VH-VL binders against o27280. Designs and how they scored, part 38

Target 1, 266 residues: o27280
Amino acid sequence: MDSMNVPEVLEIKRIVEESESVKTFIFSWDFRREVRPGQFVMVWDFRDEKPMSVSLIDPVRSEIGISIRRVGEFTDRVHGLSEGDLLGIRGPYGRGFELMGRDILLVGGGIGMAPLAALADEATARGMRVDALVAARTADELLFLDRLEAAGVNISTCTDDGSCGFKGFAHERLLTLEENHDMAAVCGPEPMMFQVMRILDERDVPAQLSLERYMKCAVGICGQCCLDDTGFRVCAEGPVFWSQELSRVREFGRYRRDPAGRRVPW
Below, E stands for the ipSAE of ESMFold2; O stands for the ipSAE of OpenDDE; V2 stands for 0.75 times the mean of E and O plus 0.25 times the DockQ between their complexes.

## First folded at step 1 (VH-VL)

Design m34 (framework fv_marstacimab; at its last look DockQ between E and O 0.37; V2 from the best seeds 0.00; counts 0 for: pae E 8.8 > 2)
Fold by OpenDDE, second read of step 2:
Structure m34 (fold): chain C 266 residues (1-266), chain A 120 residues (1-120), chain B 112 residues (1-112)
Amino acid sequence: as target 1 above (266 residues)
Amino acid sequence: EVQLLESGGGLVQPGGSLRLSCAASGFTFSSYGMSWVRQAPGKGLEWVSAISSSGGYTYYADSVKGRFTISRDNSKNTLYLQMNSLRAEDTAVYYCAKDHYDSEGYLDYWGQGTMVTVSS
Amino acid sequence: QSVLTQPPSVSGAPGQRVTISCTGSSSNIGAHYDVHWYQQLPGTAPKLLIYGNSNRPSGVPDRFSGSKSGTSASLAITGLQAEDEADYYCQSYDSSLRGSWVFGGGTKLTVL
């Protein structure tokens, strides 16, 4: 096995409270191991292992951040940790985002903003104009707003209940935006991404979308994250896909497979 | 040392086709966007096409849209330009150029070019 | 007809300072689009001269400098030398027409 497949035990350097349900865990990182926005790491709490997106890449401070939403037993345990505690991290894995053009649109929903926040930092550092549509169910679930603003990102917010910004879904807000971009990066609930992709395709805006699937090995061997009809492995060929790639994926926006391999509708 | 070597140029009749190749070395080819830029005899530079590092995204100048196709084989460190329905105004030296990063917009290395002549 | 406008030619004596202008519009040389410059010696391929408005790649003498203001950019050459005789092209990005990379028409610099 490549050295990258062995979890490195790292100390939690800092914890950032992003929201009631989301924390960002900061680790020292040796950047001889390259990491790109959109890639993920496997986080090991010495009991279980889960894939998590990298949400912060800071070469200056030699740090990375991993944002984790509390959604189950594993994440409950992780959220109970404190600064100075240890986690195992292996990776990074998968295909990250590409940056194309000079004007980029980010569309994120909930924890989907994690990889997009990292992408925003890189894009702005490269002198790109970045517009971000940040969506959540409620205002208190909107992520990374201050960080994005500090980076010079133009932010538009969208909430299901209208507690902040546009009242409605991300794709509905997108329809009200007239500006065209050179490229879009999308990450969030799959039904959201599906609708957003359709709109972007109609507008001839190239789009990259980051998928979330059940991952076990992260190295393209077990096949648990395979997408129907294509054979795409989310951990290997993804998690970032171009819209034209996803157009070939029958299950996209329609269903996913649970850990037992059964089809589960979105 | 970065090297870009174009090939495939030549004389072709209007309406004909050519396929240009660019062999790249001296850098991680798959990590960078690539472009084709052409220069008609005695004229200025004209951007023709660009492709992202993975090949997932392509650009075309309006003058070549629908006729030219840019592609790449990262396993062979090679960039391609398929030119169909060639016109007299396509006559030019075609340069292969390396983009800085993934299509940041400026080209930090250029090949020596290959001449394409479209004439009856 | 180039989107970016350059003077067709400029000239100067050795040791003098010359300036080449590049005039665009709000859709290309805007506040957030950088201008780049290329030098093309006679019979050779273009070479990157300035990137990001004012940055010099390794190997480019400090006699060459670039600047951008508003919808225009400028390349300045101080201490003009015979070897500087070449064609110079500005380049930027245009957001109109779904975006494209655009070059100036080029400027022929003659060293007298």
Scores: ipSAE 0.554, ipTM 0.823, lowest interface PAE 1.2, mean pLDDT 94
Fold by ESMFold2, look of step 4:
Structure m34 (fold): chain C 266 residues (1-266), chain A 120 residues (1-120), chain B 112 residues (1-112)
Amino acid sequence: as target 1 above (266 residues)
Amino acid sequence: EVQLLESGGGLVQPGGSLRLSCAASGFTFSSYGMSWVRQAPGKGLEWVSAISSSGGYTYYADSVKGRFTISRDNSKNTLYLQMNSLRAEDTAVYYCAKDHYDSEGYLDYWGQGTMVTVSS
Amino acid sequence: QSVLTQPPSVSGAPGQRVTISCTGSSSNIGAHYDVHWYQQLPGTAPKLLIYGNSNRPSGVPDRFSGSKSGTSASLAITGLQAEDEADYYCQSYDSSLRGSWVFGGGTKLTVL
């Protein structure tokens, strides 16, 4: 039996409160099934199933961590769970990030820092120099700062309200950073990613961006995660896309789709 | 056993076009980047173009930008180089190479090459 | 166009040690990018000899070694054998334009 099709029921080993609205749920994991930063899992609470990014990949402790922001009924139920409670996990799915060169820039907004924290761990383990631009609305929502500092990542922060670091948007802060990176990895609100992508494209920096879309099957069959104009399925050809791939996608940065498929502004 | 087999070389007139193919086997093609490297007769190696494992990002040497297009079909385990507006300076053996650029940027396996001759 | 500079030729007698240099700049070797080495026997395709400055792939004899310092790298061959007669190329990543792979001009090794 292929574990990609059937959730494995796993015990919550530890819960880390990352912020008022974000918790990381840690599970024992058999690394014969490899996990790459940027891949996602489907989390099943026995009533509903949602895609979530992997934020911790720890083969030494045989653990993975999944960071979940409380934003609705499903995530409210999951946030109400305790250590020892059960969740179904299927995956991993999707295309993860590819690392190249020696100098990487991470640009993360809000919960988008989750897969980038996992990538930062891999990059620093390979001896890469890692700069991270961590963005949020407020200081209290800046994620993973202590973990990134402990890993030796050079952190720049920005907040919409100016409560920590640069006051303003991630792309505005990016304009003040040195242009010495071999690649970038970007994850966060799609309008932020669009603006960051344009700056990186002008600088000829190869960039990979992680998209989020509505998913049901996670293996590319149902078509719920498709992007306009290209037919790309976020669950199969993504969620991580190169900037050149996204330049062909009209919807990127302009609108999103609800579970019924209707266009909704960002 | 990794194998890379180039094809599509030959004689072409200046200004003409040619399409090179590279059939790959013995490894998971979609997990690696690929490169084209050329060598003019009696000369050294010159990197021409590279493509990411997904095909989502392409790279070109300045000497071929706007004239050459690299592509791949991961379902067919095949790498391509479309060469347009060919010049005498493009005369070379063209090698297909397996590219670890996602990790450390080296070419661990090479094909035997296909000869492209641009002359009247 | 040789961003990485190699001597055009080197020679040595069987059993001796030879060194081939590869000189770059602050935008490639000096920017901490790895150096890789390739051997090309006459009439054949290049073959990876050293990657990541000093690592040997399976099947490469331990008498081949690589090192890197500052903006330069070196390939050393000890116990020189007749079969080592070939062209040798260094390769690195250069970040100065849009990031690209660059090869040295090549070094012809003659075994006397």
Scores: ipSAE 0.011, ipTM 0.601, lowest interface PAE 8.8, mean pLDDT 86
Fold by ESMFold2-Fast, scan of step 1:
Structure m34 (fold): chain C 266 residues (1-266), chain A 120 residues (1-120), chain B 112 residues (1-112)
Amino acid sequence: as target 1 above (266 residues)
Amino acid sequence: EVQLLESGGGLVQPGGSLRLSCAASGFTFSSYGMSWVRQAPGKGLEWVSAISSSGGYTYYADSVKGRFTISRDNSKNTLYLQMNSLRAEDTAVYYCAKDHYDSEGYLDYWGQGTMVTVSS
Amino acid sequence: QSVLTQPPSVSGAPGQRVTISCTGSSSNIGAHYDVHWYQQLPGTAPKLLIYGNSNRPSGVPDRFSGSKSGTSASLAITGLQAEDEADYYCQSYDSSLRGSWVFGGGTKLTVL
């Protein structure tokens, strides 16, 4: 029996309140099961199981963290838990981010900063120069700023309402940033990621983008992912995809799929 | 325990093509970036190309851009270098090398190299 | 044409200290990119000797040490031994070459 596919019941060691709607749940982890930024785990509350990106990877403390935004019944129940309570965790799953070069740009929107925070830790530990563009609707929804600052990351912020940093959207702020980067990693709402990818393509910066809606494909639940409304199938394992592949996908940034597989505009 | 074994070198005419292979063992090949580094007879090391763990990112020295293609097959634990439009100045021992992480740029294990001679 | 400059040769007697310099510019070492060092024994493949300016891989003796200051780095070898006779290469990253890893020209160490 593959031990990665059997949930391990783990005690919540620590909970960090990141915002009113986001908490990071921290667990002891045996790093003989290697976990990389961009990978996810299946979180089981003994009623439902949901995929969640890993947001903290700390081999020195032997800990992982999972950041969860309150958006429905499952996440509301998990947010009601306390230190010492139990959750089932299995994984990790999916393909993580790949680091190339010496300079990296991170562009995160809302909870999309969670997997990018783990990536920032790894990139800074490797001696890379890290610039992060952190985007949210309002200042109180910006995530991980203190953690990124402590890691030595150069931070730019933008909020839709102008309550912190640049007033506007991530892609509008990115147009005012002229730093050359060897690569970029992007995670957030698909319309944001699509606009950011266009700018990075024009600047000839290779980018990896995390598409959380395809996490179930990596665990074999759907077998294949269909990313194009013309019926094209990509045999890529999510959630991380490179920009070269996504530039040819008509559906990316325009449509999403509901649990029944129906196309729904963003 | 980590082993890298290059093959495919040989004598080739200017303008010709050659494909190098590197068989990897002793580590999780799909988790690490890989590079090709060359050394002309009696000369120093020159980085040629790098590829990320999934093959999603590839990088080339300006001297080989448009002529060489790096690729990998993670199911076979094998790295490749397709070399086209070969020139006399491409004559070198070609080393396969493993990145310590994914694509940090320092190379913790090297193969023994394979000799490519471009001559008429 | 090497963007990192090393002396072509250095020499020393057994038991002595030698240093090998690696001189860069504002686009590489001066931009705070790390320097790595490789040892190549005659007729063999290169081996990683120092990474991240000053760190030793397991199995490398502590008589090998690295340092970095400004636009330059140095490899120091104390208690020089006959088996240290080899070529030594520094490596860094150059931002002006759009993500290129660059090697120094190499230094031949002769043990007298």
Scores: ipSAE 0.005, ipTM 0.445, lowest interface PAE 14.5, mean pLDDT 83
ESMFold2 (binder alone), look of step 4: mean pLDDT 91; pTM 0.939
OpenDDE, look of step 4: ipSAE 0.402; ipTM 0.766

Design m35 (framework fv_marstacimab)
Fold by OpenDDE, second read of step 2:
Structure m35 (fold): chain C 266 residues (1-266), chain A 117 residues (1-117), chain B 112 residues (1-112)
Amino acid sequence: as target 1 above (266 residues)
Amino acid sequence: EVQLLESGGGLVQPGGSLRLSCAASGFTFSSYGMSWVRQAPGKGLEWVSAISSSGGYTYYADSVKGRFTISRDNSKNTLYLQMNSLRAEDTAVYYCVKEDYIGFDPWGQGTMVTVSS
Amino acid sequence: QSVLTQPPSVSGAPGQRVTISCTGSSSNIGAHYDVHWYQQLPGTAPKLLIYGNSNRPSGVPDRFSGSKSGTSASLAITGLQAEDEADYYCQSYDSSLRGSWVFGGGTKLTVL
């Protein structure tokens, strides 16, 4: 096995509580190993391993951040950790986002804002104009607002219950926004991304979307994250896909495969 | 030092094809968009084509759409411009440029393309 | 022909101040897009002179300045020197031409 695929045991430097259910774990990082927004790492808690998006890339402080939502047994254990505790990290893996154009739109839902926050940092650092549509179920689930604002991002929020910003879903809010962006990056619940992509396609806005699938190996071997029809492996050809690529993926926005390989609806 | 070196220019007949190359050095090539800009003899600058950092997106001026193809090989730090169905009006010095939000910097020395019967 | 309009030529004596205008529209300069300027000496490739409307790259003398207002931009050269004789081009991004850069027609500066 390639040494790059062996988890490196890293100390948690800091923990940022983003919301009730989301924490960002910060690690020292050797940037001789390049990492791009949209790429993911495999996080190992010495019992199990899960793919997680990189949400912070700070070359100045030589740090990366991994935002993790508490959703199951693995994440429960990780959320129980403290600063100074250890985790295994291997990667980064997958295809990250590209930056192109002058005005970019970020559309994120829930924890999907994690990779987009990293992308926002890079884009703003390059002087790009960044608009972000941040969606969540409720106001208290909106992520990275202060961070995005500090970076100079123009933020629009929407919540299912209307507790903050536009009352409704991201695609509904998007319909009310200006249509002059050069590129869009999207990440969130797949049904959301599906609707957002359709709107962006109608507007002829190039879009990149980050998919989430069950991953085991992260190196394109096991096939657990393989998409139907195309044979795309989310860990290898993705997780970031062009809208044109996803248009070829029948299951996109419709169903996914569980750990047993069964088709399950979204 | 950041450098761009174009090659592949020359004389070609109308309807012919050429492939330009640009070798980049001195910067992380894969992190930047790249463009081609051309200048006809005694004329001004004209943007021709652009490509995103990873090559996922390409853009073309209307004057070259359907005829020119921009591409890149980040493993070789090289930018390409495939020019097909060349016309007399395509005669120009073609510059490879690093695209940044702060503008085009640097520029290559350019390579001359002459389309003539 | 060019999306951005420049005067074909300007001239000045050594030590004088000259200004080169660049006129665009609401879809480029009039929008929130920055204007960049390039200097092209005879027989050479263009060189970035001003970026982001008014910023000078390293090595560019402070006698070169740029400004933007409304749908127009301007390059000013004070203390004109013989070596400033060159072609100058403005550049911007146009939202109606996504992914495209647009140049001015260029201005030939002659030092008398």
Scores: ipSAE 0.148, ipTM 0.694, lowest interface PAE 2.6, mean pLDDT 93
Fold by ESMFold2-Fast, scan of step 1:
Structure m35 (fold): chain C 266 residues (1-266), chain A 117 residues (1-117), chain B 112 residues (1-112)
Amino acid sequence: as target 1 above (266 residues)
Amino acid sequence: EVQLLESGGGLVQPGGSLRLSCAASGFTFSSYGMSWVRQAPGKGLEWVSAISSSGGYTYYADSVKGRFTISRDNSKNTLYLQMNSLRAEDTAVYYCVKEDYIGFDPWGQGTMVTVSS
Amino acid sequence: QSVLTQPPSVSGAPGQRVTISCTGSSSNIGAHYDVHWYQQLPGTAPKLLIYGNSNRPSGVPDRFSGSKSGTSASLAITGLQAEDEADYYCQSYDSSLRGSWVFGGGTKLTVL
């Protein structure tokens, strides 16, 4: 759509501090432009534009939320903003998650829990049973636990340092979970997603995985978003892919590409 | 230079034990899964065992399940295969391989295990 | 018994084309898992020759090509040379086996 390519200047209605490094920015949204969990928007601070996943979708209040981790110059500037300040938003872009079956497993690492939190809201509203495995380096980096609990989600946690829940990585915790699911959705660092995908494939659980880091070319700059073995463009055909499609991609879980198309290890 | 170097092979009697080691260099060992693949003299390749990047999960071929244990020490960049209750049919060259979901690359040079009376 | 089936041997003369088949089932190649190929020269460890059905690693001549259709894959070697004499193995993933890679039985290529 033409309207999707023109940024709308929106007022920051509310800011939620999720952690020391993550904030959720909430905006009024016209839901005549449909938004689904797993889709992303381009956020414009009137200097630079960056892709961000939608982490809250609330048609009742006519609001969307965008969760942003402080990691560089752009995100540092955006974190400095206050309620009432303005940001440009265009989109949504990309393919969202599909929900199937009665029971879903969510596996999120760090900021990857952001799009999965929106998915949890939709799954619970549909009457599905939702189990979430929330992973982070430390307890203070676990995101959306209160929101997931309020939604009725069954939560398991793991931290690399053992400060909350299971001590270890997401895939190690997943091996101790024996609950069967009709489907799974996974979002987090690619090495984590690769290991989780292998376990879910072994268990014959269909999974969808989100490759958010390759969303920089939302308007279809082909070379930067192209996956080596599949030819999929994340901005056009993703960011959400089925696990069987990703098992073939040379760069999934192994390396990424820089702006020049060179391979860079994770 | 990315390389894998196996050691610990040798001659052992049926029912005996051996521990194989694989020293890795030239890549971030803790970021990759690893596998052992064997090849009996004059025969084809057989996948034996795999271990995740963290060491948290392991997989075994049915032929070795319950007898072999794969492990790793990421602080030493070393992969291990503990082989117990060895049988004549375990006689093979054992290769250490860096696991990639698109196949195996690189391969080590292999270490020979001979199970004979 | 091997999960993937290859002919035990194939032969050709220098300059000719030879193909090596790899036949799987609905739980592996037929489940859309990629096929990888390895070359093992006499007395050496195997080396990755083709990955992801049809891709060549750096340094592999374009005489080597891979393809996949249905439950089967093929390795083609054109302009056959004496140094191509080796054993060739296909590999895939099998969804019916827990976390397992599977190999074909291997094909011995003889350059006449």
Scores: ipSAE 0.006, ipTM 0.409, lowest interface PAE 15.6, mean pLDDT 82

Design m36 (framework fv_marstacimab)
Fold by ESMFold2-Fast, scan of step 1:
Structure m36 (fold): chain C 266 residues (1-266), chain A 117 residues (1-117), chain B 112 residues (1-112)
Amino acid sequence: as target 1 above (266 residues)
Amino acid sequence: EVQLLESGGGLVQPGGSLRLSCAASGFTFSNYAMSWVRQAPGKGLEWVSAISWSGGSTYYADSVKGRFTISRDNSKNTLYLQMNSLRAEDTAVYYCAKDTEYGFDYWGQGTMVTVSS
Amino acid sequence: QSVLTQPPSVSGAPGQRVTISCTGSSSNIGAGYDVHWYQQLPGTAPKLLIYANSNRPSGVPDRFSGSKSGTSASLAITGLQAEDEADYYCQSYDRSLSGSYVFGGGTKLTVL
């Protein structure tokens, strides 16, 4: 049994308001426990435990940040906490992003920008050129723009309602951007990620995608999380997958339900 | 076990209206999208319209948009197609089909709609 | 003028193999959408023959198989029998047509 599997009770050092619905909780971190962008931790409020992506990795201050969107009872309770309060943290878990080449495209939707913000910091620290497409429903839901700008990231935005940047969806905006990236990293709603992956595949850009639903598989909460097209079940360690791996997952991007619940091919 | 039974077809004059029904049994009707697919005499299959499991979303081929209305009554396990402003080119056998992520896995027997004077 | 293109007819002798092609574009099969195949015996309603590119429903003989590559799909029928004489249709989804299901024009199989 190693220390990653035992919750450590940590003090909330600082809380950053990212939006009305998103907060980043900052903790002192012992970097003897390696943590990489794309990995997650289990956050324990002494009642329930939920997986949360690491959104800040700061070895200089010896801090990590965990960004949490308010969506239910657990997250409402955590959002009610103050600096000095305690949370249980265990991990990190899961497969993180890999960096390659000279330039990277980040495509993030909503809270999916959280793991990509940590990746942007690492990529810029390595001297990579970073272009980020930040997508949300409205301007108020765009996350980390000031942090990305401070890091030297080239930012494009889009909102469904047109309140900031391009009016439309991430994949529509992506079609207007240059095709000259060595790799891409994508995180957000699965419909967005499928459309983006398809465009990047047409451009011969290798992409890594982070899927929230596979975080439970990585810690053993749910048994088998993926099924290949040959009928063999493969419990792949997520949440980050290369696009070629996702092309073998039967459910990813092939089937969806519209807002009324109709089963529709992508 | 799965059965889809269409009714309501017949002869109608150009500009007229018809309402088709499809009675479903042998599966949980409210869990599935449903489609109408037609076939003109001696011709191929053409998708016409689809409706979500709840009835909250409807979809139409461009050739029928604005003239046809798809609806369902989950309490009666019945699918409907209201056809208005009918044209000679709407003459076809109309099939009710169970619409799944794995294609149209069950089809009704079809009901003939003839638009002619 | 079907969005998916099939040959209008194919023929083979009993016991032989035939292949029926279904050619799409980047907005349907090329976009990654699954291809389903239907068999329509004379005077009957269509029946699902192959779903999700290569899978067989219960009761469909293993003589029928499907495949997909790029913007195209194929239905292969081996060991042809007289009862296989029918019309065969491919079907997919096209995002550019306001999000619509699309059928191929159909292929009449004649067993010589």
Scores: ipSAE 0.000, ipTM 0.386, lowest interface PAE 17.3, mean pLDDT 83

Design m37 (framework fv_marstacimab)
Fold by ESMFold2-Fast, scan of step 1:
Structure m37 (fold): chain C 266 residues (1-266), chain A 120 residues (1-120), chain B 112 residues (1-112)
Amino acid sequence: as target 1 above (266 residues)
Amino acid sequence: EVQLLESGGGLVQPGGSLRLSCAASGFTFSNYAMSWVRQAPGKGLEWVSAISWSGGSTYYADSVKGRFTISRDNSKNTLYLQMNSLRAEDTAVYYCAKEGYDSSGPFDYWGQGTMVTVSS
Amino acid sequence: QSVLTQPPSVSGAPGQRVTISCTGSSSNIGAGYDVHWYQQLPGTAPKLLIYANSNRPSGVPDRFSGSKSGTSASLAITGLQAEDEADYYCQSYDRSLSGSYVFGGGTKLTVL
């Protein structure tokens, strides 16, 4: 395998507004270059390059989608683009989700639903039963509900403020769900993922979790890609990890690292 | 400086109740799981209960399940243990402990403990 | 009985080396969970001595070290001093107990 590549310049085919702060950019894709749910690409706007999770994988239409939340200068510029404009795409990179069994639980928080939406499509196409717990701070931050419903996914929601579904956090809602699942996939803020992982481990449900924040180190030049006590490089061995791997990581859910490698609390 | 200060211990008769409190300072209390650990006179350490950073998940040792309730108030930086249906075997010093790192993590800071004596 | 097994006592002379073992099972140490060690001086609360198998908190002397292999862990103390006389506890996490933390029975160190 190649250890390096260059961005391919692609035309934005369609833009879907997911919320006030999130858009999905859709491109034609040559599936001779395989892409799996849980993988990411580097998006280049001809000025800066940032990692983004793949949120739509459609080999029938020959399309991929990339969902981007407006959080800074780069994402603000990309949100200003229109259908027909060009972006550079490099990848895919990283380890994708693995599917097993017949029943899967998806637990997503905020933009973390993006890679899980792609996984839901693959799981339903394989004939799996899919239950999704979609969590956000408020109702207007819940993502992909219509897409998940259209795919036949059984949806539960929770919001911190109670504006939609259960009032509370994802792990609090999960405690009220007592169905058995063969596996789970989790993506969202690390403190949420940590609490969800503990409950799933107690229920003997194997889980895969995606550590999106470390994707900034995709080219391997940033020490923050390394998890403290395991030495895992997220961009090389992640961003998706099994729960038994993360249960041994002192850093997970508690702190992050600055550019100097020092521990910084969440 | 991290400090944990327990209170609420005392003498209680079998079948009685006590509520323990732990006041935390010197760290962002809402970011960390907390535990209660006890030690009977002349005996070893026994984990009693744990609570997640948000208070949404609670865990109990089999010996106290159904009788004790752990809770927290993140706005007051305070951890609680409500102890009901107390038995002689619950006699111990009860320590408030901060969990570090992850779910397998160390108890990196401990309070001085509060003595609970269950006796007639 | 405790799920992690420690010898009830160990002794050594000043300047010598002692080791304290902590034996677990496949559901705790053998499952890959970290082992932590605590020192409890007479009449005081426990204090974290070693975390995550082999790491020392600020202020803990180099003469304390930890290791882990298979289902067991060890605490080594070199250059024994009178102030090391204390109870020592290992601690891990046990998945078979639904997220329960488990302690060893404790080892009393006597400095002769």
Scores: ipSAE 0.000, ipTM 0.401, lowest interface PAE 16.6, mean pLDDT 82

